# VH-VL binders against Riboflavin kinase: the designs that were tried, part 15

Target 1, 134 residues: Riboflavin kinase, of Devosia riboflavina (a0a087m355)
Amino acid sequence: MGIRLSGCVIHGDKRGRKLGFPTANLSIAPGVELPPDGVYSCIVWLPGQTTHHGATASVGNNPTFDDVKERRVEIYIHDFDGTLYGHELNICLLTRLRDMRRFSGLDDLTGQTERDVAQSRAMLAHHALTGLLP
Short names: E, the ipSAE of ESMFold2; O, the ipSAE of OpenDDE; V2, 0.75 times the mean of E and O plus 0.25 times the DockQ between their complexes.

## First folded at step 4 (VH-VL)

Design sb04 (framework fv_sotevtamab)
Fold by ESMFold2-Fast, scan of step 4:
Structure sb04 (fold): chain C 134 residues (1-134), chain A 123 residues (1-123), chain B 112 residues (1-112)
Amino acid sequence: as target 1 above (134 residues)
Amino acid sequence: QVQLVQSGAEVKKPGATVKISCKVSGYTFTDYYMHWVQQAPGKGLEWMGRVDPEDGETKYDPKFQGRVTITADTSTDTAYMELSSLRSEDTAVYYCATSGYYDFWSGYYFDYWGQGTLVTVSS
Amino acid sequence: DIVMTQSPDSLAVSLGERATINCKSSQSVLYSSNNKNYLAWYQQKPGQPPKLLIYWASTRESGVPDRFSGSGSGTDFTLTISSLQAEDVAVYYCQQYYSHPTFGQGTKLEQL
């Protein structure tokens, strides 16, 4: 599947950095329907670039507090270490890797995240991604 | 391992203020919300509110708004719940609670709980 | 607030028999955008905090025995214990987290 989203990078929770997988948290426009909750293999375009980067995306929908919807689209950009706050990213969600999980502790979460990133890398290496633009 | 350890039982007079602590270990205190839940004798569970330890943002149930204050001290990994203008109806066990680790959202369902603190309000 | 109502208030079941506890929400806790029911079930024994059994209406928490199962969608939910064990004597609570958390009044499960 190829689901295109765009959003401005905002400050979210810092969980990914604590696990060694710093993420960019995307603010998605109100009313845009997100795909099913899950972890996805993903590609991302940085501002002004036509070349994509491999990524692993976490997509979650949660209603909270009087119709306030917390929409979480968090992107771990593979082999990238930089700050993207305030920039708009274009992404394409390619393959749903798994449903979201609850974890028994930090080690369990970290181990699953490592497996997700490895699977995402493997899926992206096999895809024909030539000609995809932001 | 995740642990939430609460302060001991309190006996207070009507009109007093009580402050209960919840010290955490085994996870990063600032990554998840800390909630407080009241359980009056022979009654069900009532959510009082929560704090985000990272920035101190709080949300309270309207029933407790104006009397409850929930805070977090990141230097000691301790959350607090302060309830003022105590009445006999506030006699209850108070629990701190948080979610375990979760992919997207810690949510407001609770897999880690403190042992509870009994607060008795009497003359 | 979303009001949660459990039935029955108390239930007595013989060891090895099936126990069924119902929970009704005053409005749907099914979120159409992700097709998830924002409902959890807890077990509480005297002198202890509640223990999470089920979340997302039907997902069993790690370490919870297979005899516990959750079902339902929207406004009507059920917790089932397929074969009661002595250690299952407790009060059970449903909880919604679609909005500000609210709990049912509890169902006391006793051994017959």
Scores: ipSAE 0.043, ipTM 0.644, lowest interface PAE 4.0, mean pLDDT 83

Design sb05 (framework fv_sotevtamab)
Fold by ESMFold2-Fast, scan of step 4:
Structure sb05 (fold): chain C 134 residues (1-134), chain A 123 residues (1-123), chain B 112 residues (1-112)
Amino acid sequence: as target 1 above (134 residues)
Amino acid sequence: QVQLVQSGAEVKKPGATVKISCKVSGYTFTDYYMHWVQQAPGKGLEWMGRVDPEDGETKYDPKFQGRVTITADTSTDTAYMELSSLRSEDTAVYYCATEGYSSGWDYYYFDYWGQGTLVTVSS
Amino acid sequence: DIVMTQSPDSLAVSLGERATINCKSSQSVLYSSNNKNYLAWYQQKPGQPPKLLIYWASTRESGVPDRFSGSGSGTDFTLTISSLQAEDVAVYYCQQYYSHPTFGQGTKLEQL
């Protein structure tokens, strides 16, 4: 179920820092087909783990700053704190929450991100996630 | 080992411009924002602004009435802070500082600081 | 701007005794969605740059002695030194990073 992606955590974009949410930016292999731009409820498997964590994923260009031309996959892992640079993450995108949009400023983006995370948490509670592996 | 090395003390007259450098070593310069912080003698710390060395994006505190310009030169791993139309109230130690080095997570506390540069503005 | 206010402005504590410094923000620096407080504490000695002690309100920076601890949430924060040592004489600053960084006015800690 859902859309499976994997990638190495890289330091390709600092924009998540402005939101006040720690994020991991994933390097996706060239030629891998990404889903439509948007914000997704997501689960993630940390290196060496078979249990998953809830997450909120952003796929596309950064909506507040239009100087970025490459598509990004950024993950906010719910209730997680730790070091992930250089590690491979496996993820599964489950529900598309909304389209990417332009924001009038950081406060607008921050408020929407807070709503996105809350919605992601709610949507994850409704999925049948038993038995899913990395 | 992470190191931020600033240029030496400056003495300027009112109305002049000062430009301070901060040379970085021990980490990838483009991976983190570089911030500048002012500390007037016997006073607290005031954030001035920051630059993203990767693309040159800046954000400033309007307290300096737009007089501050922060830049980065990736060929020399050096950040700069330029302050124009100097007043006696600008007499202060100026620090460059970078956010935490703990992981791939985004945040805005300052783990590493330069040694400081004293700028004296006097008649 | 988020205004940070420290109390007291100065205090004197005997060696081996507990020192407590308070910090209040004009609005909450707790972000409910990630459940983190965007607050740091620094130590500054004369002629030196500030040194990071605590981040995320209660996480101690690597190499900082365990006598230093941070606590609090939302708008009210505390830095505690459980048993003052001579090298702890310094000015202490709190800083929020919920928005563009702002610092408290500082608390001068002296040996009684």
Scores: ipSAE 0.007, ipTM 0.548, lowest interface PAE 9.8, mean pLDDT 81

Design sb06 (framework fv_cilgavimab)
Fold by ESMFold2-Fast, scan of step 4:
Structure sb06 (fold): chain C 134 residues (1-134), chain A 126 residues (1-126), chain B 112 residues (1-112)
Amino acid sequence: as target 1 above (134 residues)
Amino acid sequence: EVQLVESGGGLVKPGGSLRLSCAASGFTFSDAYMSWVRQAPGKGLEWVGRIKSETDGGTTDYAAPVKGRFTISRDDSKNTLYLQMNSLKTEDTAVYYCARGGPYDYWGSYRYFDYWGQGTLVTVSS
Amino acid sequence: DIVMTQSPDSLAVSLGERATINCKSSQSVLYSSNNKNYLAWYQQKPGQPPKLLMYWASTRESGVPDRFSGSGSGAEFTLTISSLQAEDVAIYYCQQYYSTPTFGGGTKVEIK
């Protein structure tokens, strides 16, 4: 079920920290196909752990620019505090919650992020209840 | 209200240099991707280059005609974008616009421009 | 680079009538992974900077009147002004952002 990806954490936690939702920005290997742009409910396996954590993922995949694709996979790991720079994360994208949208500023982005995280938590609880989590 | 105000334009001889500034207000500048777009007198629009937000690495990209000669930078503490122009050519004569790139999105990566400054004229002539 | 070609160069339309501007790209700007057209439209009035009208080929920017609409897909696009008003006199530019951003040559819209 879902779409499995892995990648090393790079630069992605700074914006999330400003919002109160620290994120990990994943470097995904060239040639790995990303799902459609959007916000996803997600589960994450941290280094050395066999249990998963709930997460909310933001996926963007732009066309080649100067022969370099602008690919973005950022995840907010629910109820996790800490930094993961340089570590490899394994994730599974489960449900697409919404398309990408524009924001008028930080407050608008924060409000939408709160709604996304709430919806992600609800979808993950539903998946757990129905036995669909890996 | 989003405002972008360019300054620093003027007359310069071929081979000279100029530094343009763009003062931003009315939005969270530090989270925005910013671009420079130019327009030669009586001609169409030409993208010059862009800088990503510091959160996304603050990296820069340039159009081929200016690569190696122009440098884009930003000072988020002053809400200011810069364009350092070196080795100027007569073909660089244009109104230079500061533009906010891509939607203000969580990833801020799309290269269309939702707000523009009034522009500043750069004339390169002997 | 992707070359953008607009037609016509100039268009004279009576008040209240429809204006249609065409834009062609030298290659498709439809991205298969997200099924979006990386195409924007701008309005530029004399002595003013460009103003964003449309993005994703057909999504109207906030505050833009609904008489402006965008259509097309792949490599052929149109901007339509359904009922031209006096304030719509301007030069209109298409722009692709599929690759390094490039603009069309512009279409001047005038009152007949």
Scores: ipSAE 0.027, ipTM 0.659, lowest interface PAE 6.4, mean pLDDT 84

Design sb07 (from c05 with heavy chain L106F L107W; framework fv_cilgavimab)
Fold by ESMFold2-Fast, scan of step 4:
Structure sb07 (fold): chain C 134 residues (1-134), chain A 124 residues (1-124), chain B 112 residues (1-112)
Amino acid sequence: as target 1 above (134 residues)
Amino acid sequence: EVQLVESGGGLVKPGGSLRLSCAASGFTFSDAYMSWVRQAPGKGLEWVGRIKSKTDGGTTDYAAPVKGRFTISRDDSKNTLYLQMNSLKTEDTAVYYCTTDSPWEFWGDAFDYWGQGTLVTVSS
Amino acid sequence: DIVMTQSPDSLAVSLGERATINCKSSQSVLYSSNNKNYLAWYQQKPGQPPKLLMYWASTRESGVPDRFSGSGSGAEFTLTISSLQAEDVAIYYCQQYYTTPTFGGGTKVEIK
């Protein structure tokens, strides 16, 4: 079911405007194949937990030979309050919601993010997610 | 509204120097990768160089014809991009455009906004 | 550097007719990890700066009419204007951004 990834949460500033939706940046091991660029509905297991949380994930890859930082997985965990820096997260990407976009400004970016999160929530509500483990 | 305004172009003798400026507004300049692209009169487009955002290291890259002679810099406090041009040659005669890539989720170097350009003429 | 070659150099098309512009790269600009072609198209009218029309080979920039479409993958790309309008008279450039950015030589589109 889905695409499983794990990674350590790292500090990082994202290029572009802040979305008002705080994200956890995951450090993915070199050599791990990422799925196609896009925004995904996602579930996340917090450290030590067997129950999952809904999330919206952004996955990006760029062909930069000299810059290893152009692989990016960012997770907005729904209804989560707290910090996860230095912790290992397990995630499962379930549904690809859309392709990556260019944005004309903050309103465009924020509006799309709101739609992404709403769609992610709706998709997750329709999945049979009971019993999935990290 | 995104706006880029170049200035500093003019007539210069071969071997001379010029500094171009680009004043940016309507977007978060500090997040943006910025490039210079030039166009010789009646000819096509040629990428000159770029500068990354400070957060991504603020590093610069240059096209081979200008490497070692041109320097790109930025002042985020003034929302201004610069191109320092040294050892100018007649083949550097062109309209110089300031360009940016708006906030993308994952890529750059496709130029969505351009200034009107500033003409640099290198002639004796 | 990747060399970009456009054809034809110039094209004369009647109003309402289809215009087709070709672009070849000296190597593939398709990135396998995201299945994206790092290829853009620009429109430049006399006395104006270039305007981004298309990116990732086939994604229209906001505000660009749907009569403009991009196609192709890897090393061969096409920009199509399905029904030429008077305001479409311009020089069109392809550009790769898989590596250091390079532009094609341009294709001039004129009314017949």
Scores: ipSAE 0.094, ipTM 0.696, lowest interface PAE 4.8, mean pLDDT 84

## First folded at step 5 (VH-VL; framework fv_roconkibart)

Design kc01 (from kb08 with heavy chain T58K; at its last look DockQ between E and O 0.05; V2 from the best seeds 0.00; counts 0 for: pae E 2.7 > 2, placed apart)
Fold by ESMFold2, look of step 5:
Structure kc01 (fold): chain C 134 residues (1-134), chain A 121 residues (1-121), chain B 112 residues (1-112)
Amino acid sequence: as target 1 above (134 residues)
Amino acid sequence: QVQLVQSGAEVKKPGASVKVSCKASGYTFTDYYMNWMRQAPGQGLEWMGWINPDSGGKTYADKFQGRVTFTLDTSISTAYMELSRLRSDDTAVYYCARDLGDDYEGYFDYWGQGTLVTVSS
Amino acid sequence: DVVMTQSPLSLPVTLGQPASISCRSSQSLLHRSGYNYLHWYLQKPGQSPQLLIYLGSNRASGVPDRFSGSGSGTDFTLKISRVEAEDVGVYYCMQALQWPYTFGQGTKLEIK
């Protein structure tokens, strides 16, 4: 079920808080293959926990200044507002909701984010996820 | 102390290119977007776009799309703006500025000293 | 693009007197978060711009209490309660809700 990933949170905890969607940026180990770019419905396990949280993730390119491309996962954990910097998260990407797109401004970006989160919550409500472990 | 130090003034002929550097110090370079603005003589400010030093992702204002390129050298905490096919109306002071806000908030707390680019035949 | 219109464009002022600068946008700058994405900058003679006010009403670090910002939606005001000699320069409003970011034309404040 889904695509399992893990990574450390880097500098993402404060992002989106003012916009209503605080996110964590995950640094995925080099050589790990990520799924196609896009926005995903997903679940996440916090360090040391066996119960999961619902989440919405974007998978996208984070190019480096050498030829090496670093892919990142930016994740909004539903109903969670804590600090995770430096901690490892385990996630399972479930349903790809849409492609990445360009935005015309903050209102466009946050409006799309609200729709993405609503779709993610709906997909998670229709999924039998009880008892899944990291 | 946060500081943005730009390269010196340049004089260019129409059709040439210019590359302005912006060296950052006193903070973690990859934590803040870098924005570029320009100001024609006696005129107001115009936003040219931004680059994310963490990802290399960038956005150009539509009027500069196809002529401007933002690049980075993170090993020396430096951002670059290159403008090609220069015209006389590209004569301006060019500024780099750090975006204090959390992504796309556009409030620039530190600015470089500016780089005068003069385009004349 | 969002058009930002400042008034007045030239503002001669006597030391110690209040000053007020208006900024109007062609569309609302109020984001669904409740914040207005309107910022104010001061460019002193021969210097780079410096941030004064962000998100409509918040003073940037090191900005004196005599500066205040107010307004919402399309109509914004920067006030200086008591003008001092170091306040001379050009004041710009800027919107950051829509891309591209756009600035007002500037208001030149001078001591008379």
Scores: ipSAE 0.389, ipTM 0.771, lowest interface PAE 2.7, mean pLDDT 85
Fold by OpenDDE, look of step 5:
Structure kc01 (fold): chain C 134 residues (1-134), chain A 121 residues (1-121), chain B 112 residues (1-112)
Amino acid sequence: as target 1 above (134 residues)
Amino acid sequence: QVQLVQSGAEVKKPGASVKVSCKASGYTFTDYYMNWMRQAPGQGLEWMGWINPDSGGKTYADKFQGRVTFTLDTSISTAYMELSRLRSDDTAVYYCARDLGDDYEGYFDYWGQGTLVTVSS
Amino acid sequence: DVVMTQSPLSLPVTLGQPASISCRSSQSLLHRSGYNYLHWYLQKPGQSPQLLIYLGSNRASGVPDRFSGSGSGTDFTLKISRVEAEDVGVYYCMQALQWPYTFGQGTKLEIK
């Protein structure tokens, strides 16, 4: 269950950092099929670990302003504050929570992000109880 | 193709109200904040505020608080800016502009063509 | 409010020559993320403003590479390596770190 992806953590545009939700950008190999743009609940395996962490992922791109044609995958790893640059991460996107949207107000952005994370946590808990986690 | 098409020029008397429309097309209207700016003749740009078409949330610049009202008609992807108690110094070209970024970034990639509002007795 | 100060306000330039516009803010526009919330717009004669540079140094789609933005904190610069006729207009810097968003006075670029 879910969509498995793998990618190396690279530096991103760090646009969501006002909220205090630092994300890791994953470099996804060309040709890998990504799910529709949106925010997802997901799990992530940190390097060298067999246990997974909960995360909130965003899938999308900005072809208008980025010269990068490939879609981006960004993940906020719950309850983790380490640095992962240069490391390969395996993730599993589980449930799509919402469409991508734009924000211009800090309170709105913060509120939505908090809701996303809360919903992600709830979905992950549900999957754990039902044995649907990979 | 993203487009913002504004309503036509307006001529108003002092004390009156004006309502400018901004019809969006070529993108999902509710995904982007809409900002409003104005530009007096021969002057610079002035930010008036923004509205979130998805939630209806609004932020007005203090200068216009109590006199400006942002509204929406999402069924036709249209944003409205109403300015009341008009005075001569409200004479300006008014712009709508789409905000950009997945987060709070505050730059505008697409602009309406502008609406000239002239306030004169 | 954050005060944005541009210089010069008038910029006559010979075709093919470089141009530089300064924008200073009354307070730092550097966000903890490392990005500066400073954007540049060009308003060509009789047209609506158009985005040139966002977040200090990123060119918007379709913007020629002769345009570049630099700076950090309170001091920013827009540079045009080789001015072309189509570059005529008024350039504005804008800060978006704090509400209200505020613009510089504008720099009018003209061809000599």
Scores: ipSAE 0.212, ipTM 0.731, lowest interface PAE 1.7, mean pLDDT 91
ESMFold2 (binder alone), look of step 5: mean pLDDT 93; pTM 0.948

Design kc02 (from kb17 with heavy chain G31D, light chain S32R; at its last look DockQ between E and O 0.34; V2 from the best seeds 0.00; counts 0 for: pae E 2.8 > 2)
Fold by ESMFold2, look of step 5:
Structure kc02 (fold): chain C 134 residues (1-134), chain A 120 residues (1-120), chain B 112 residues (1-112)
Amino acid sequence: as target 1 above (134 residues)
Amino acid sequence: QVQLVQSGAEVKKPGASVKVSCKASGYTFTDYYMNWMRQAPGQGLEWMGWINPDSGGTTYADKFQGRVTFTLDTSISTAYMELSRLRSDDTAVYYCARDYGDYEGYFDYWGQGTLVTVSS
Amino acid sequence: DVVMTQSPLSLPVTLGQPASISCRSSQSLLHRSGYNYLHWYLQKPGQSPQLLIYLGSNRASGVPDRFSGSGSGTDFTLKISRVEAEDVGVYYCMQALQWPYTFGQGTKLEIK
């Protein structure tokens, strides 16, 4: 059930705060095979916790107009406003919500992000996730 | 404090390429997008694109797509803009600028500008 | 692309008098965050542009109180309450809501 990944937060959760969606950028080990590019509903275990939080993740290019060469995993943890820089996160990718796409500007980016998060929350509300462990 | 120092003026012939450097100091180079603008003599400003120094990701304005390349040397905190297949209407002062907010467009520090003259 | 239109393009002013520059965009610059993604830059003679006002009305660091930005949506104004000799230069508005970023044509402020 789902795809388990782990990684160290290497880029600030400060990006996107003004836009309402602070994200953590995860370092992916060279040997780990990532799932297809896209936006996923997922769950995450914060450092030192056995209970999970809902999240929305993107796998692939950065969420901007950038043409990034390396694939990344960026994660927005629902209802969380802290810093995890340098800490390891354990995540489980559940449902692929959509393909990655380029945006025409900030309005386009934040509108799509809001829809993604809403869809992620809805998917998570319908899953039986009780008792899942890291 | 923060400074962006660009390479010197260049004179080029049509069809050649030019590479302008922008050396940053006084801040963590990888924390902020670097943007490139140009200004033809007696004219206004035109955005050419940006590079994310953290990821190396680039965005180019459509007008320059296929002719411009942004690169980095993070070991010396330097960004580069290379424009190829130069034409006479590429004569301009080229600027680098730091975006304090990344992709939010407020350029709080600019390089001094580099005049590129393209003549036959 | 978003078209930015400034007026006037040439603005001669008397020292100590107020000045006002208009900037209009072809579409709204108001983001859902409540911020207008409109910035103002000054390019003094022989210098690079420098940031004056960001997000419609916020003064950048070191910018005197005599500069103010106002407006929302498609119509924006930069005001200088009392023009000083150091205010000479070309003022540009720039929108940053949509990509590519686009500048107004510039307003050249000169002392009469």
Scores: ipSAE 0.457, ipTM 0.789, lowest interface PAE 1.9, mean pLDDT 86
Fold by OpenDDE, look of step 6:
Structure kc02 (fold): chain C 134 residues (1-134), chain A 120 residues (1-120), chain B 112 residues (1-112)
Amino acid sequence: as target 1 above (134 residues)
Amino acid sequence: QVQLVQSGAEVKKPGASVKVSCKASGYTFTDYYMNWMRQAPGQGLEWMGWINPDSGGTTYADKFQGRVTFTLDTSISTAYMELSRLRSDDTAVYYCARDYGDYEGYFDYWGQGTLVTVSS
Amino acid sequence: DVVMTQSPLSLPVTLGQPASISCRSSQSLLHRSGYNYLHWYLQKPGQSPQLLIYLGSNRASGVPDRFSGSGSGTDFTLKISRVEAEDVGVYYCMQALQWPYTFGQGTKLEIK
């Protein structure tokens, strides 16, 4: 189950970097249908690996930062601190956690990001327990 | 040495638009957010918003939403602030300032300021 | 919006004497990281603002050790141990925890 996507890691806003949640932006091919905007629990396969890692993904525009009109896919790979620029990543979006929203400030953004990651981890653990992981 | 050099003073009529430029040098332009502030004559400082030169993402203060536009020309390390539908109370010195880092929110380098006068 | 309140608004000081400026915020500026997102700027006459103190208590590059920032949460203080002629200008505190960023009214330091 889940929605499979593939994309090359490109440079992005790196908004989570100083907050402890460095994200990777995926360049998705034109014409690929993306799921509804929101934050998702997801799994990712690193280059050359058959085992997946847990991750938290965001799909869509960032209302807070009024980015380019193009919808983006950003992922925070849990417990991973390597660099992946230029690499092709395969991901699977599993559970939609929430809608995209505007933040009132840095603390609000940081707090929600922490909650998102915690919830993502919980969902991934649930999927693993119930055998719903692909 | 880091420098921010802004365009010259402007005189505009009410209802017109003004576009102020801010040319950066001495550092990697795309690595730092650019913020815009203004200061009416004899008054304090007012934050207008920021732009991320790497992605083009913007954040505007609600007061200016729909009336201000931040843009970039990364090829010449220049940021632009355009304010439309000008009125007399838009008369101010406008500043660009470099944010030291992502969300750090302190401005370590400032432009020299651009006086925009709005009068009929 | 976060309201920043400075006091006093006018600060006449004798050369060589200490000075103190207070800045209060309508809500806590303490981030969960442990840093206070409160910064101080000085705008000397006819010049652009310049950074003095960042994140509550850190002096910016080139800022003399006569300047110090302290405080946490909602109450902050900028101190000058010995005021010099070059310290004349308007001092601003600014919060950067909430958007929009907001400034205090400014404190005009003058020499008596």
Scores: ipSAE 0.564, ipTM 0.844, lowest interface PAE 0.7, mean pLDDT 92
ESMFold2 (binder alone), look of step 5: mean pLDDT 93; pTM 0.949
OpenDDE, look of step 5: ipSAE 0.560; ipTM 0.842
ESMFold2, look of step 6: ipSAE 0.387; ipTM 0.776
ESMFold2 (binder alone), look of step 6: mean pLDDT 93; pTM 0.947

